# VH-VL binders against o22797: the designs that were tried, part 1

Scores and structures below are computed, not measured.

Target 1, 202 residues: o22797
Amino acid sequence: MEGTVFTPCLEGMKHVKSDQGEMLTKPFLELCKTILPVIDKFGAAMTLVKSDIGGNITRLEKNYLSDPDKFKYLYTFVQVEIESKIAKGSSSCTNGLLWLTRAMDFLVELFRNLVAHQDWSMPQACADSYQKTLKKWHGWLASSTFSMALKLAPDRKKFMDVISGSGNIQADMERFCAEFGPFLHDNHKFLASVGMDDMKAS
Below, numbering starts at 1 at the first letter of every chain, in headers, positions and changes, except where a header shows other numbers; antibody chains aren't numbered by Kabat.
F, E and O are the ipSAE of ESMFold2-Fast, ESMFold2 and OpenDDE, as the mean of both directions, binder to target and target to binder. V2 is 0.75 times the mean of E and O plus 0.25 times the DockQ between their complexes.
Where letters were taken out, [cut] stands.

## First folded at step 1 (VH-VL)

Design a1 (framework fv_dusigitumab)
Fold by ESMFold2-Fast, scan of step 1:
Structure a1 (fold): chain C 202 residues (1-202), chain A 122 residues (1-122), chain B 111 residues (1-111)
Amino acid sequence: as target 1 above (202 residues)
Amino acid sequence: QVQLVQSGAEVKKPGASVKVSCKASGYTFTSYDINWVRQATGQGLEWMGWMNPNSGNTGYAQKFQGRVTMTRNTSISTAYMELSSLRSEDTAVYYCARDYDFWSGYYGMDVWGQGTTVTVSS
Amino acid sequence: QSVLTQPPSVSAAPGQKVTISCSGSSSNIGNNYVSWYQQLPGTAPKLLIYDNNKRPSGIPDRFSGSKSGTSATLGITGLQTGDEADYYCGTWDSSLSAGYVFGGGTKLTVL
C-alpha cells in the first residue's frame, strides 16, 4: 500500500470546507467513505460499525443527489427537516448525520487510544472508546452485541502491520485524530444548536 | 409477515399516465426507503428511483427525470409511482422494493412487491 | 446498455461450482457496496448477497460474494437445478447524475 490506510482520508480533509468555512456535503461524505477501508482492517469485530457508517453515508448521499444545488451545504438537510417537522424520524437525514458523527467519534477516540496507549490490547482500546462515545446512546442489546464482537478483534501488532503500508502510521493516526475531530465537533455544535444532538437509539 | 403488495395490471394508450401502488405491511413503513425498479419484456432490471416515506424526498434515475413522480400516503402505508407520457417501450413489469435495512449501512433491496404489469398499446 | 458488465450466460452441471463476474468503475463498485439478486422465471427478484459478501437470513452458504477494486463476483457451489435463474449485480453510483445501477444480468443454465 502506498502511504498508510489513512492517506486518502488525510487528502480528503483538505476539501471539506468552503472558502467561507461552510461544511460541504459531497466532500464531507467522500471523506467519510475513505474511513470504510480503515474499518475493514478490523475484520468481523467492526461489522456493525461499518454497516452503520455505510448506511448513514448512503442515506445522506441519496438525499444530496436528489437536489445537489439545494443540499450543497451539509447542514441544509437538518434545516429543511426541522421546517418540515420530520427531523426526529428514524429515516431522517438529521438522524443519519447524528449517527454518522457518533460512529466517527468512536473511531477518532479508538485511534486516539491506540496512539496514547501503545500497551493496550485491541479489545481494551475498543471497549474504552465505545464506553466514552457510542455506549451511552445504545440500549442493552446493542451494547451486548458489541461486547461479543470484541472477542473477534484482531491482534494489535497484526492490525498495525496491515494499516501501515509504506508510510508513517503513528504520524497519520495522530493527524487523523487532530484533523477529523474538529469536523465532528462542528457537527455536534450545529446539531446541539437546533436541539438534535441528544436523540437515542430505538 | 413483512410484505409489499402492488396494484393490478394496467393497460394504457400512448400518451397516458399510469399510477402504480405498493402497500407495505409487517414493518414500520416510514423507516425504510422504497425503490421502484422495472423490467421491460425480455430485458434486465432497470432502477427508476427511490422515495423516503418519512420525508417524501425522492431521487430519480436521469432517464425518467421529468416523467416519473414517487409519492406516499403514510396513513395507509402505501407508496405510489406515477409515470407520464407513456410510450410502447414503457411496457414492463414494475416492482416496488424496500431497502434491506435502513439502519444496517448497506444499499440492497430485500423485500419486493409481486410486480405490476403495465402494457402500453393503442 | 448497463454500466455494470456481466456475462450474458453461464452454464454448469449439478454439483459443480460457477462464478459470475460484475465489472464497473470507481464511482460505483469501486466506492460502494455490491448486492446480488436471483430472479427465478416469472417471479420478483430475491436478495442473495448484500454489503459485498453477506447473506440475508435464509440464503444458503453455497452463495458467496466478493469484491476487488472495481469488480465483484458471485460464487455458487453445489449447483442445484433450482438455481437456474437470472442473476443481477447491483450497486449505488456516486456520480452526480446517477443512482442505483444493475448489471445486465446473467442467465444460469443448470444442465
Scores: ipSAE 0.027, ipTM 0.634, lowest interface PAE 7.3, mean pLDDT 88

Design a11 (framework fv_dusigitumab)
Fold by ESMFold2-Fast, scan of step 1:
Structure a11 (fold): chain C 202 residues (1-202), chain A 125 residues (1-125), chain B 111 residues (1-111)
Amino acid sequence: as target 1 above (202 residues)
Amino acid sequence: QVQLVQSGAEVKKPGASVKVSCKASGYTFTSYDINWVRQATGQGLEWMGWMNPYSGDTGYAQKFQGRVTMTRNTSISTAYMELSSLRSEDTAVYYCARELYSSGWYLDYYGMDVWGQGTTVTVSS
Amino acid sequence: QSVLTQPPSVSAAPGQKVTISCSGSSSNIGYNYVSWYQQLPGTAPKLLIYDNNKRPSGIPDRFSGSKSGTSATLGITGLQTGDEADYYCGTWDYSLSAYYVFGGGTKLTVL
């Protein structure tokens, strides 16, 4: 593999915002799709995270394709749904965007832990990341299920070898955290501004 | 006042199709999924499938795959369930039910908090 | 074949407590939230419990739910004649695809 598992992701980050700083729907969703191969490297332990991310990408993409001109900018989904009073619904694009952003928060924190704590096991890094990101939004059952999934976590040394290619994996993990994090922060900033950032619904 | 009101009883011959309607009122129709559940006389509840009124997406129980179609008309807040190639064993009361949303992000848990009154479908020759 | 197992019947006297069990597997109860439904004769089901242990508005606190591992329990205290009904547990099953499953139902008789 030329570069690292993050190479397509880092390239995709360049296209996410318009010249005016607006979040673009199609480039953002394409960026999110580059994360799916990264999640695959964790194996069975990340089946839940991959399913959640993939499902929310699909939800947003289907809605985008229904009217690409209307949904050119990511936050238009949320604005339209608020106007129609459907934003808080379980199947809304607003919920899809919120949970997609939260799942990505978990991944950014996970890789931040792997960079900062090279002596931590994979289950330890995952558990810490979950505690700091998703756990507060999950019910007791979801937290318990996640804890069980951690028993399937890959060996850290094998995982690091698999995600490393010809490039510098440590530098790429650091860049992933530094560059992807701000996009997630912008999503939370927008959702908070319209009262949609604190929903506990799936 | 949240309600789901279903169409009236139907009597069909084997091989025919039946289309049951479910009209929602008192809430934003597109904010909740609609499930379809049936119950034969003296038997338990049997889930048939779900439909997302916003997107039109559906999921069906394997037993009904190829025979059931779930649709909606958002302009009149009405969901539909059509079952084809009817058999005598399809004689049942058919219910629509609104999905209550839960906090589990990857566990699409659905509690059915509002139910239609039921539509009796009798398949008899 | 019912994927969720409930006792077919349970009985108790007015004022007593009864519990109804619901047993499943890791792909349904073990993974997902459980709901409980009450069905009075000739009526549509009514949601009693959702998210394992939460009550909708209007459901008295004498109805309770719990979940442990791959099993769930509905508890009813202070039994009343009006509680005589069929009770169903239900949850999503993620073994093949996402689909909803009900237990076989438990007939509660108030003596």
Scores: ipSAE 0.006, ipTM 0.457, lowest interface PAE 10.4, mean pLDDT 85

Design a12 (framework fv_dusigitumab)
Fold by ESMFold2-Fast, scan of step 1:
Structure a12 (fold): chain C 202 residues (1-202), chain A 123 residues (1-123), chain B 111 residues (1-111)
Amino acid sequence: as target 1 above (202 residues)
Amino acid sequence: QVQLVQSGAEVKKPGASVKVSCKASGYTFTSYDINWVRQATGQGLEWMGWMNPNSGNTGYAQKFQGRVTMTRNTSISTAYMELSSLRSEDTAVYYCARGYRFLEWSYYGMDVWGQGTTVTVSS
Amino acid sequence: QSVLTQPPSVSAAPGQKVTISCSGSSSNIGNNYVSWYQQLPGTAPKLLIYDNNKRPSGIPDRFSGSKSGTSATLGITGLQTGDEADYYCGTWDSSLSAGYVFGGGTKLTVL
């Protein structure tokens, strides 16, 4: 591959903000789609994470396509659903955006751990990232399922070889964390400002 | 050099509003969050909220929700914090602080602070 | 009362070492990165430690941080009179109230 597994993601990050700094729905969702091939490189260990991310992208995209002008800006989904008193529903776009953001938090933290801790194994990096991001929002069943999935984690050195392509993977992982993280932080700040950042699993 | 320079001291009456400015220089203004933190005389630090200069998105501490507004003007690299319905207990030094995020992969450290703006609310 | 608990004061002689504790819960220290701030009398706070244990450029290595479970500690070795200041821990709180929270502060006296 040209570049690294992050090359499409890093390119997509340039397009998610309007000239006024607003988060754009379609570019943000296209950016999130570039993460799916990255998740595939982890193999079976990330099957549930990929399914969750893909499902939330699909939910948000279907609603965007129902009225692209109305949903041009990402946070309009949340504002509309709050006004309609449906934002806290399990099938809402608000719920979908929150869980999409949380899953991406996990991935950013995972790659941050891989950059910061060269001596950590893949299961160790995954477990630490999970504890810092998703675990506090999950019940015992989800936490137990994640622990079992760690048995399927790829060998770190083999994983790094697969994601490297022709580019500088260390630099691209650092850029991924630095550039993608701020978008997720913006999502959390917005969701917190409207009381929607604290919903639990189930 | 990286710095944040705040507007001068303000004296306000109860019920008034105050708007404090924070001018950034020496870095790309839109790349870091601006946080607002206050400190009453002899008391600890109290976080008020954050603002993303790129998006304009904000998050406020619940205590200040409905009374605080954080904005920016990117053309002059300046952040603003407006606090309304002032009470005597709002007498404090107000700081702006850059969110230490992009440079070191951290979302929650504040590495550059303004010098502070003293706001006195008295009758 | 602060969400994060610090001792109100600590003291030691020049050249000695001190530790300042910061205790929270799983929603704040347990699941998030801890920063430490130094405030000298009459000045704005200064970042000493971020990401639990990292030092910004210009901070001497006699300042260190650590985190275990829901508690964090700031360590200062080789105490100097210029270290006399207020020290604050800070972190994000991921609970329903969400937001950044500071500890109550610890006054360090170098006697």
Scores: ipSAE 0.000, ipTM 0.445, lowest interface PAE 16.5, mean pLDDT 85

Design a2 (framework fv_dusigitumab)
Fold by ESMFold2-Fast, scan of step 1:
Structure a2 (fold): chain C 202 residues (1-202), chain A 120 residues (1-120), chain B 111 residues (1-111)
Amino acid sequence: as target 1 above (202 residues)
Amino acid sequence: QVQLVQSGAEVKKPGASVKVSCKASGYTFTSYDINWVRQATGQGLEWMGWMNPNSGNTGYAQKFQGRVTMTRNTSISTAYMELSSLRSEDTAVYYCARGLYYDSSGMDVWGQGTTVTVSS
Amino acid sequence: QSVLTQPPSVSAAPGQKVTISCSGSSSNIGNNYVSWYQQLPGTAPKLLIYDNNKRPSGIPDRFSGSKSGTSATLGITGLQTGDEADYYCGTWDSSLSAGYVFGGGTKLTVL
């Protein structure tokens, strides 16, 4: 492939913010969609992660398309749902944004660990990243299922060969973590400011 | 080298405002949050708020809401913290600190501190 | 008072080991990463530990961190006179008016 598996993702990061620094809904969701092919490279180990991310993107996108002018800015979903007293619902866009952000935190942590710990096996990197991100929000059943799936992670050397394409994969992994991380941090701090950052899986 | 350099000491009267600057160098300014933390003499660290230089988004500690404003100028890699309606209790050393991003709770690079004295 | 509870002081002899505790709740330590900071007299704080147990470049391995439930611990082995300082734990708090919270600080005296 031209570039690396991260090439579309790194391009998408340029479009996420308005001139005033506000998070834009459509560009943010399009950026998240560029991560799906990255997840595909992990094979069966990431089927649950991919399904979760894809479902949350679909939920947010469906609602965005119902009124693009109203939902131009990402956090408007949360504000509208808080005003309507439905933000904590399991089908809410607030819940969807929170879980999308958490899943992306997991991926950023995973690639950060792969950059920082070149001697770690892929299952080790996956387990550590899951422990630090999604696990605290999952109940025991969900965490058991997820942990088992992550043990199916591919051989590290083969995985790195697959994602490298014609580009510099080390540099692109570093850029992915450095540039995508701040957007996720913004999401968490906004959600925390309105009391929506600590919801657990039921 | 990665560093944060703050503006010099300030002496203000009660009711005045103070604006402290924090100039970043040696890294991509927009890739990390800037936190503001203060410390009164002989007291512990007190977090005031965060500012994301990429988005301009901010979050302030409850006790400072309505009195603090955190901004940045990306063209000169500089963060600002302005505290208004100063009281004698605001006498402290004010630090800017770079936050590790994506939900990490660490501040890995700190400014040298700016002493603000509020005197009558 | 501080949201995170630390002992106000701890002391040990050079070459010994010491641990500093940090206790919080589900909204802070329970669901977020913990960091530890060292502050020498008259200086800015310095990050010793982040992500519960990781060391930044330049921090010797005699400093270690751990987290269990709603509590965290900073361990220091091979104590040196230069370790005499104030130590703070810190973490994000996920409650409604959320922000970063620090422990009250622990003064380490090297005997």
Scores: ipSAE 0.006, ipTM 0.485, lowest interface PAE 14.1, mean pLDDT 86

Design a3 (framework fv_dusigitumab; at its last look DockQ between E and O 0.07; V2 from the best seeds 0.00; counts 0 for: pae E 6.2 > 2, placed apart)
Fold by OpenDDE, look of step 2:
Structure a3 (fold): chain C 202 residues (1-202), chain A 124 residues (1-124), chain B 111 residues (1-111)
Amino acid sequence: as target 1 above (202 residues)
Amino acid sequence: QVQLVQSGAEVKKPGASVKVSCKASGYTFTSYDINWVRQATGQGLEWMGWMNPNSGNTGYAQKFQGRVTMTRNTSISTAYMELSSLRSEDTAVYYCARGPYYDILTGYYGMDVWGQGTTVTVSS
Amino acid sequence: QSVLTQPPSVSAAPGQKVTISCSGSSSNIGNNYVSWYQQLPGTAPKLLIYDNNKRPSGIPDRFSGSKSGTSATLGITGLQTGDEADYYCGTWDSSLSAGYVFGGGTKLTVL
């Protein structure tokens, strides 16, 4: 593998925003897809995360394809659904965007932990990132299930060896966190501005 | 004080039309949808439709499509509901109600402010 | 005929707890947030609960809401004589082109 597992992500981040600084639907979804191979390296521990990300991408993509011009910008989904009184639905694109964003929050925080805390074990890094992100939005059952899954995380050293490839994995992780974070922040900011950032899993 | 004040009671003949007004005060009229709900005597609540005062967009219950028109005058913060081709079964109290609204502070998904109701009687 | 199903009536003595059920389907309660409305005799409805379990300002904590699957429940503790009213559940229905639906209403009698 040339580079690292993050190479596609790093490249994809360059095209997420329009010239006017607006989040573009297609590039953002494509960007999120690039993280799936990285998640796969965690094995069973990230099955739920992968499912969330993949499922929500599929949902948004399906709706995007129904009218690409209308949904050129990511936040149009939310605006349209608010107007149509369906934004808070569990199957809404708004819901999809929110949970996609939250799942990515978890991943960004996880890799941030791995970069910042070289002495932490993988389970420790996963647990910490989960507590800081997804946990507060999950019910007790989901939280328990998720926490249990995270205990199945691979050995840190072995994992790092797998994802390093021929590139600098530390640098790429750091860059990933630094560049992806702002996109998520923008999503949260927008969702919050329309009262859609505090929905919980039922 | 946030409130919705509706127009007075109406008596109409079958086949006629009725237009009920709902004046909003105490809040930004264009920031919240207006719903219309009716209730026949001794019966439950029946949702008729919603109107967005900012865009003027509407959504009507299937039962009333073709007979109901919801409009607004933003300059006087007033919403209107017109029901045509009236029949005896349209006799009811008609309510306007504010909501939903989505923002950082409240995010209401229900109808949080109601008018006092307008009695519409359809009789020969 | 109501899309959402409620018991026609419930009753209890002052100080007791009562629950009112609201049953729907996947397209309404299953997919959307539920609100509860209180209607005192001869008055307009009042929002009691929104977003399944949230109380508007001024609503005492004796009132609670919950949702599970395609059903919702209103709970009232410390029942007072002033709670005697009709109670309606309501929610948006995704299958009705963004339409709102109410339950048939439940008459609460305080014995």
Scores: ipSAE 0.027, ipTM 0.662, lowest interface PAE 3.7, mean pLDDT 91
Fold by ESMFold2-Fast, scan of step 1:
Structure a3 (fold): chain C 202 residues (1-202), chain A 124 residues (1-124), chain B 111 residues (1-111)
Amino acid sequence: as target 1 above (202 residues)
Amino acid sequence: QVQLVQSGAEVKKPGASVKVSCKASGYTFTSYDINWVRQATGQGLEWMGWMNPNSGNTGYAQKFQGRVTMTRNTSISTAYMELSSLRSEDTAVYYCARGPYYDILTGYYGMDVWGQGTTVTVSS
Amino acid sequence: QSVLTQPPSVSAAPGQKVTISCSGSSSNIGNNYVSWYQQLPGTAPKLLIYDNNKRPSGIPDRFSGSKSGTSATLGITGLQTGDEADYYCGTWDSSLSAGYVFGGGTKLTVL
């Protein structure tokens, strides 16, 4: 592979904001899709995480395509749903955006741990990252299921070889954390400002 | 019991409109998208569009854009699909189906509950 | 106008194994989740496989799914006469004009 597994993701980050700093729906969702191949490299351990991210991307994309002019800016989903009093519904785009952002928080924390702790095993890094991010929002059954799945995490050395390609994987993991993290922070800041950042799965 | 029940068979002349209903029971109607799929005699499944019962948002296959309208009445948990400017090639069985949808414990589910189908015959 | 390509028919004897292929592109199978649907003559379709390789409750483990790149396959082992049906793959297409797309369908005959 040219570059690393992160190469498409790092390229996509350039397009997610308008000249005025507004989060653009289509570029943001395309960016999120570039993460799916990264998750695939973890194998069985991340099948639940991949389904979570992919499902929420599909929910948001489907609604974006229903009226692209109306939903040009990502946070318009939330604003429209609050005005209609449907934002807290289980099928809402607000719920979808929150869960997508949380799942991406988990991935950013995971790669941050891999950069910071080169001596940690992959299951150790996954468990720590899950505990600090998604676990607090999951009910007992979801938490038990995810914790069991993460124990299937691949051998670290083999995983690093698979994601490295022709590029500098260490530098790209650092850039992923540094550049993608702020977009997630912006999502949380907006969601918190409208009281939509604290919803639980069940 | 999770169930979708559709309205009965329709016979229409070319140029008319048909409106098919799909009544949901046994689950929270507003939590799942409703899709409409048709099948002409001896042919495959053809997706027409989706409708979110909570928001009212819709998406239509390009082939049907301008001829199809998908709506709902949440007070009676019923979805509707209206197809206008009917042609003989619109003769088909029309299905409503729940999903696809995402669930954190099971993953990305397909269309898991289907109506029994409504036969629409367009003939002169 | 099948967006996803399936063979029109497959056949095998009772007890044998068959596989049904479904070929697409990066905008559909490559970046989305594949479902498989079984349609017995005169009935509505029934969900057989979802999320590429998972079975709804009540579907026997003789039925399996897999996905690699832009292609998916449905596997059926221990064929029974009751498996004679049309089989359809389906997935979301991320391109602006498509929406949810189905394969053309495969007629399974148990000889």
Scores: ipSAE 0.627, ipTM 0.863, lowest interface PAE 2.2, mean pLDDT 91
Fold by ESMFold2, look of step 2:
Structure a3 (fold): chain C 202 residues (1-202), chain A 124 residues (1-124), chain B 111 residues (1-111)
Amino acid sequence: as target 1 above (202 residues)
Amino acid sequence: QVQLVQSGAEVKKPGASVKVSCKASGYTFTSYDINWVRQATGQGLEWMGWMNPNSGNTGYAQKFQGRVTMTRNTSISTAYMELSSLRSEDTAVYYCARGPYYDILTGYYGMDVWGQGTTVTVSS
Amino acid sequence: QSVLTQPPSVSAAPGQKVTISCSGSSSNIGNNYVSWYQQLPGTAPKLLIYDNNKRPSGIPDRFSGSKSGTSATLGITGLQTGDEADYYCGTWDSSLSAGYVFGGGTKLTVL
């Protein structure tokens, strides 16, 4: 493997915004797809997170492809659904973007934990990230299920060896957090501006 | 009891249209996409398109673009598929199906509930 | 030629094991989640496996699924005559003409 497991997503981040700073639907979704191989390195611990991310990518992509010109800009999904008063529906693209963004918050915080806490085990890093990001949005059954799954996280040393490839894994993790975090912040800022950032799991 | 119940068999002439209904019960109709899938005798499953009952948005397989229209009436939890300019090759069983969908606890489902099928025969 | 390639038929004796393959590409199996459908003669398809390897309620554990790269596999152990059916893999395909795709189907015969 040339570079690290992060190399494709770091390249994808360059394309996500228009010259005017608008979040572009297709490049953003392609970026999110490049993160799936990173999640795969966690094995069984991240099965639920990967399914959540993959499902919400598919929802947004499916709707994008129905009218690519209309949905060129990511936040158009939300604006249209608010105007039509369907944004809060469980099958909405607004809901899909919100949960995709929240799942990515979990990953960013996880990699921050790994950078900042060299002595933490992988399950500990995962549990702390879950507590800080996703848990507040889940009911007790979902939080119990996620907490149990995250205990299956791989050995930290083995994990680091697998994801390093020929590149500098520490630098790439730091770049991932530094570059992807702002995109997620932008998503939350927009969703909050239209009152859609506080929805909880059904 | 989650269920999809389709309208009865249809016999049509070439050039006509057919509209198949699919009534949902036992779940929140607007929470799941409805997909339409057909199957000619002795052939495999052929995906036709999806419809989101919440928004009314659709996506159609390229083969059917321009001939198919998928709609719904949320007040009676019913989805519809209309296929126009019928040809003898459109003779098939037409299914509605719920999903795919994502569940946070159990993962990404395929089409988990299927209607009983509606036979459409196109003959001169 | 279907987007997802399955063998047209497989057979085995009662009590034996069979596997059914489904080969695709990165735009479908590789980046999406695979489902398997069972279609008994004269009936509508039924979801058998979802999320690559999970069973819906009521599906016995002798049915299993797996995915590796761009290929998926359905496994059936303890074959019964009631397992005679057509089996389809299915998944989302995110290529330029995106949509849901099914494999061509595999007819299982229990001899």
Scores: ipSAE 0.100, ipTM 0.718, lowest interface PAE 6.2, mean pLDDT 90
ESMFold2 (binder alone), look of step 2: mean pLDDT 94; pTM 0.961

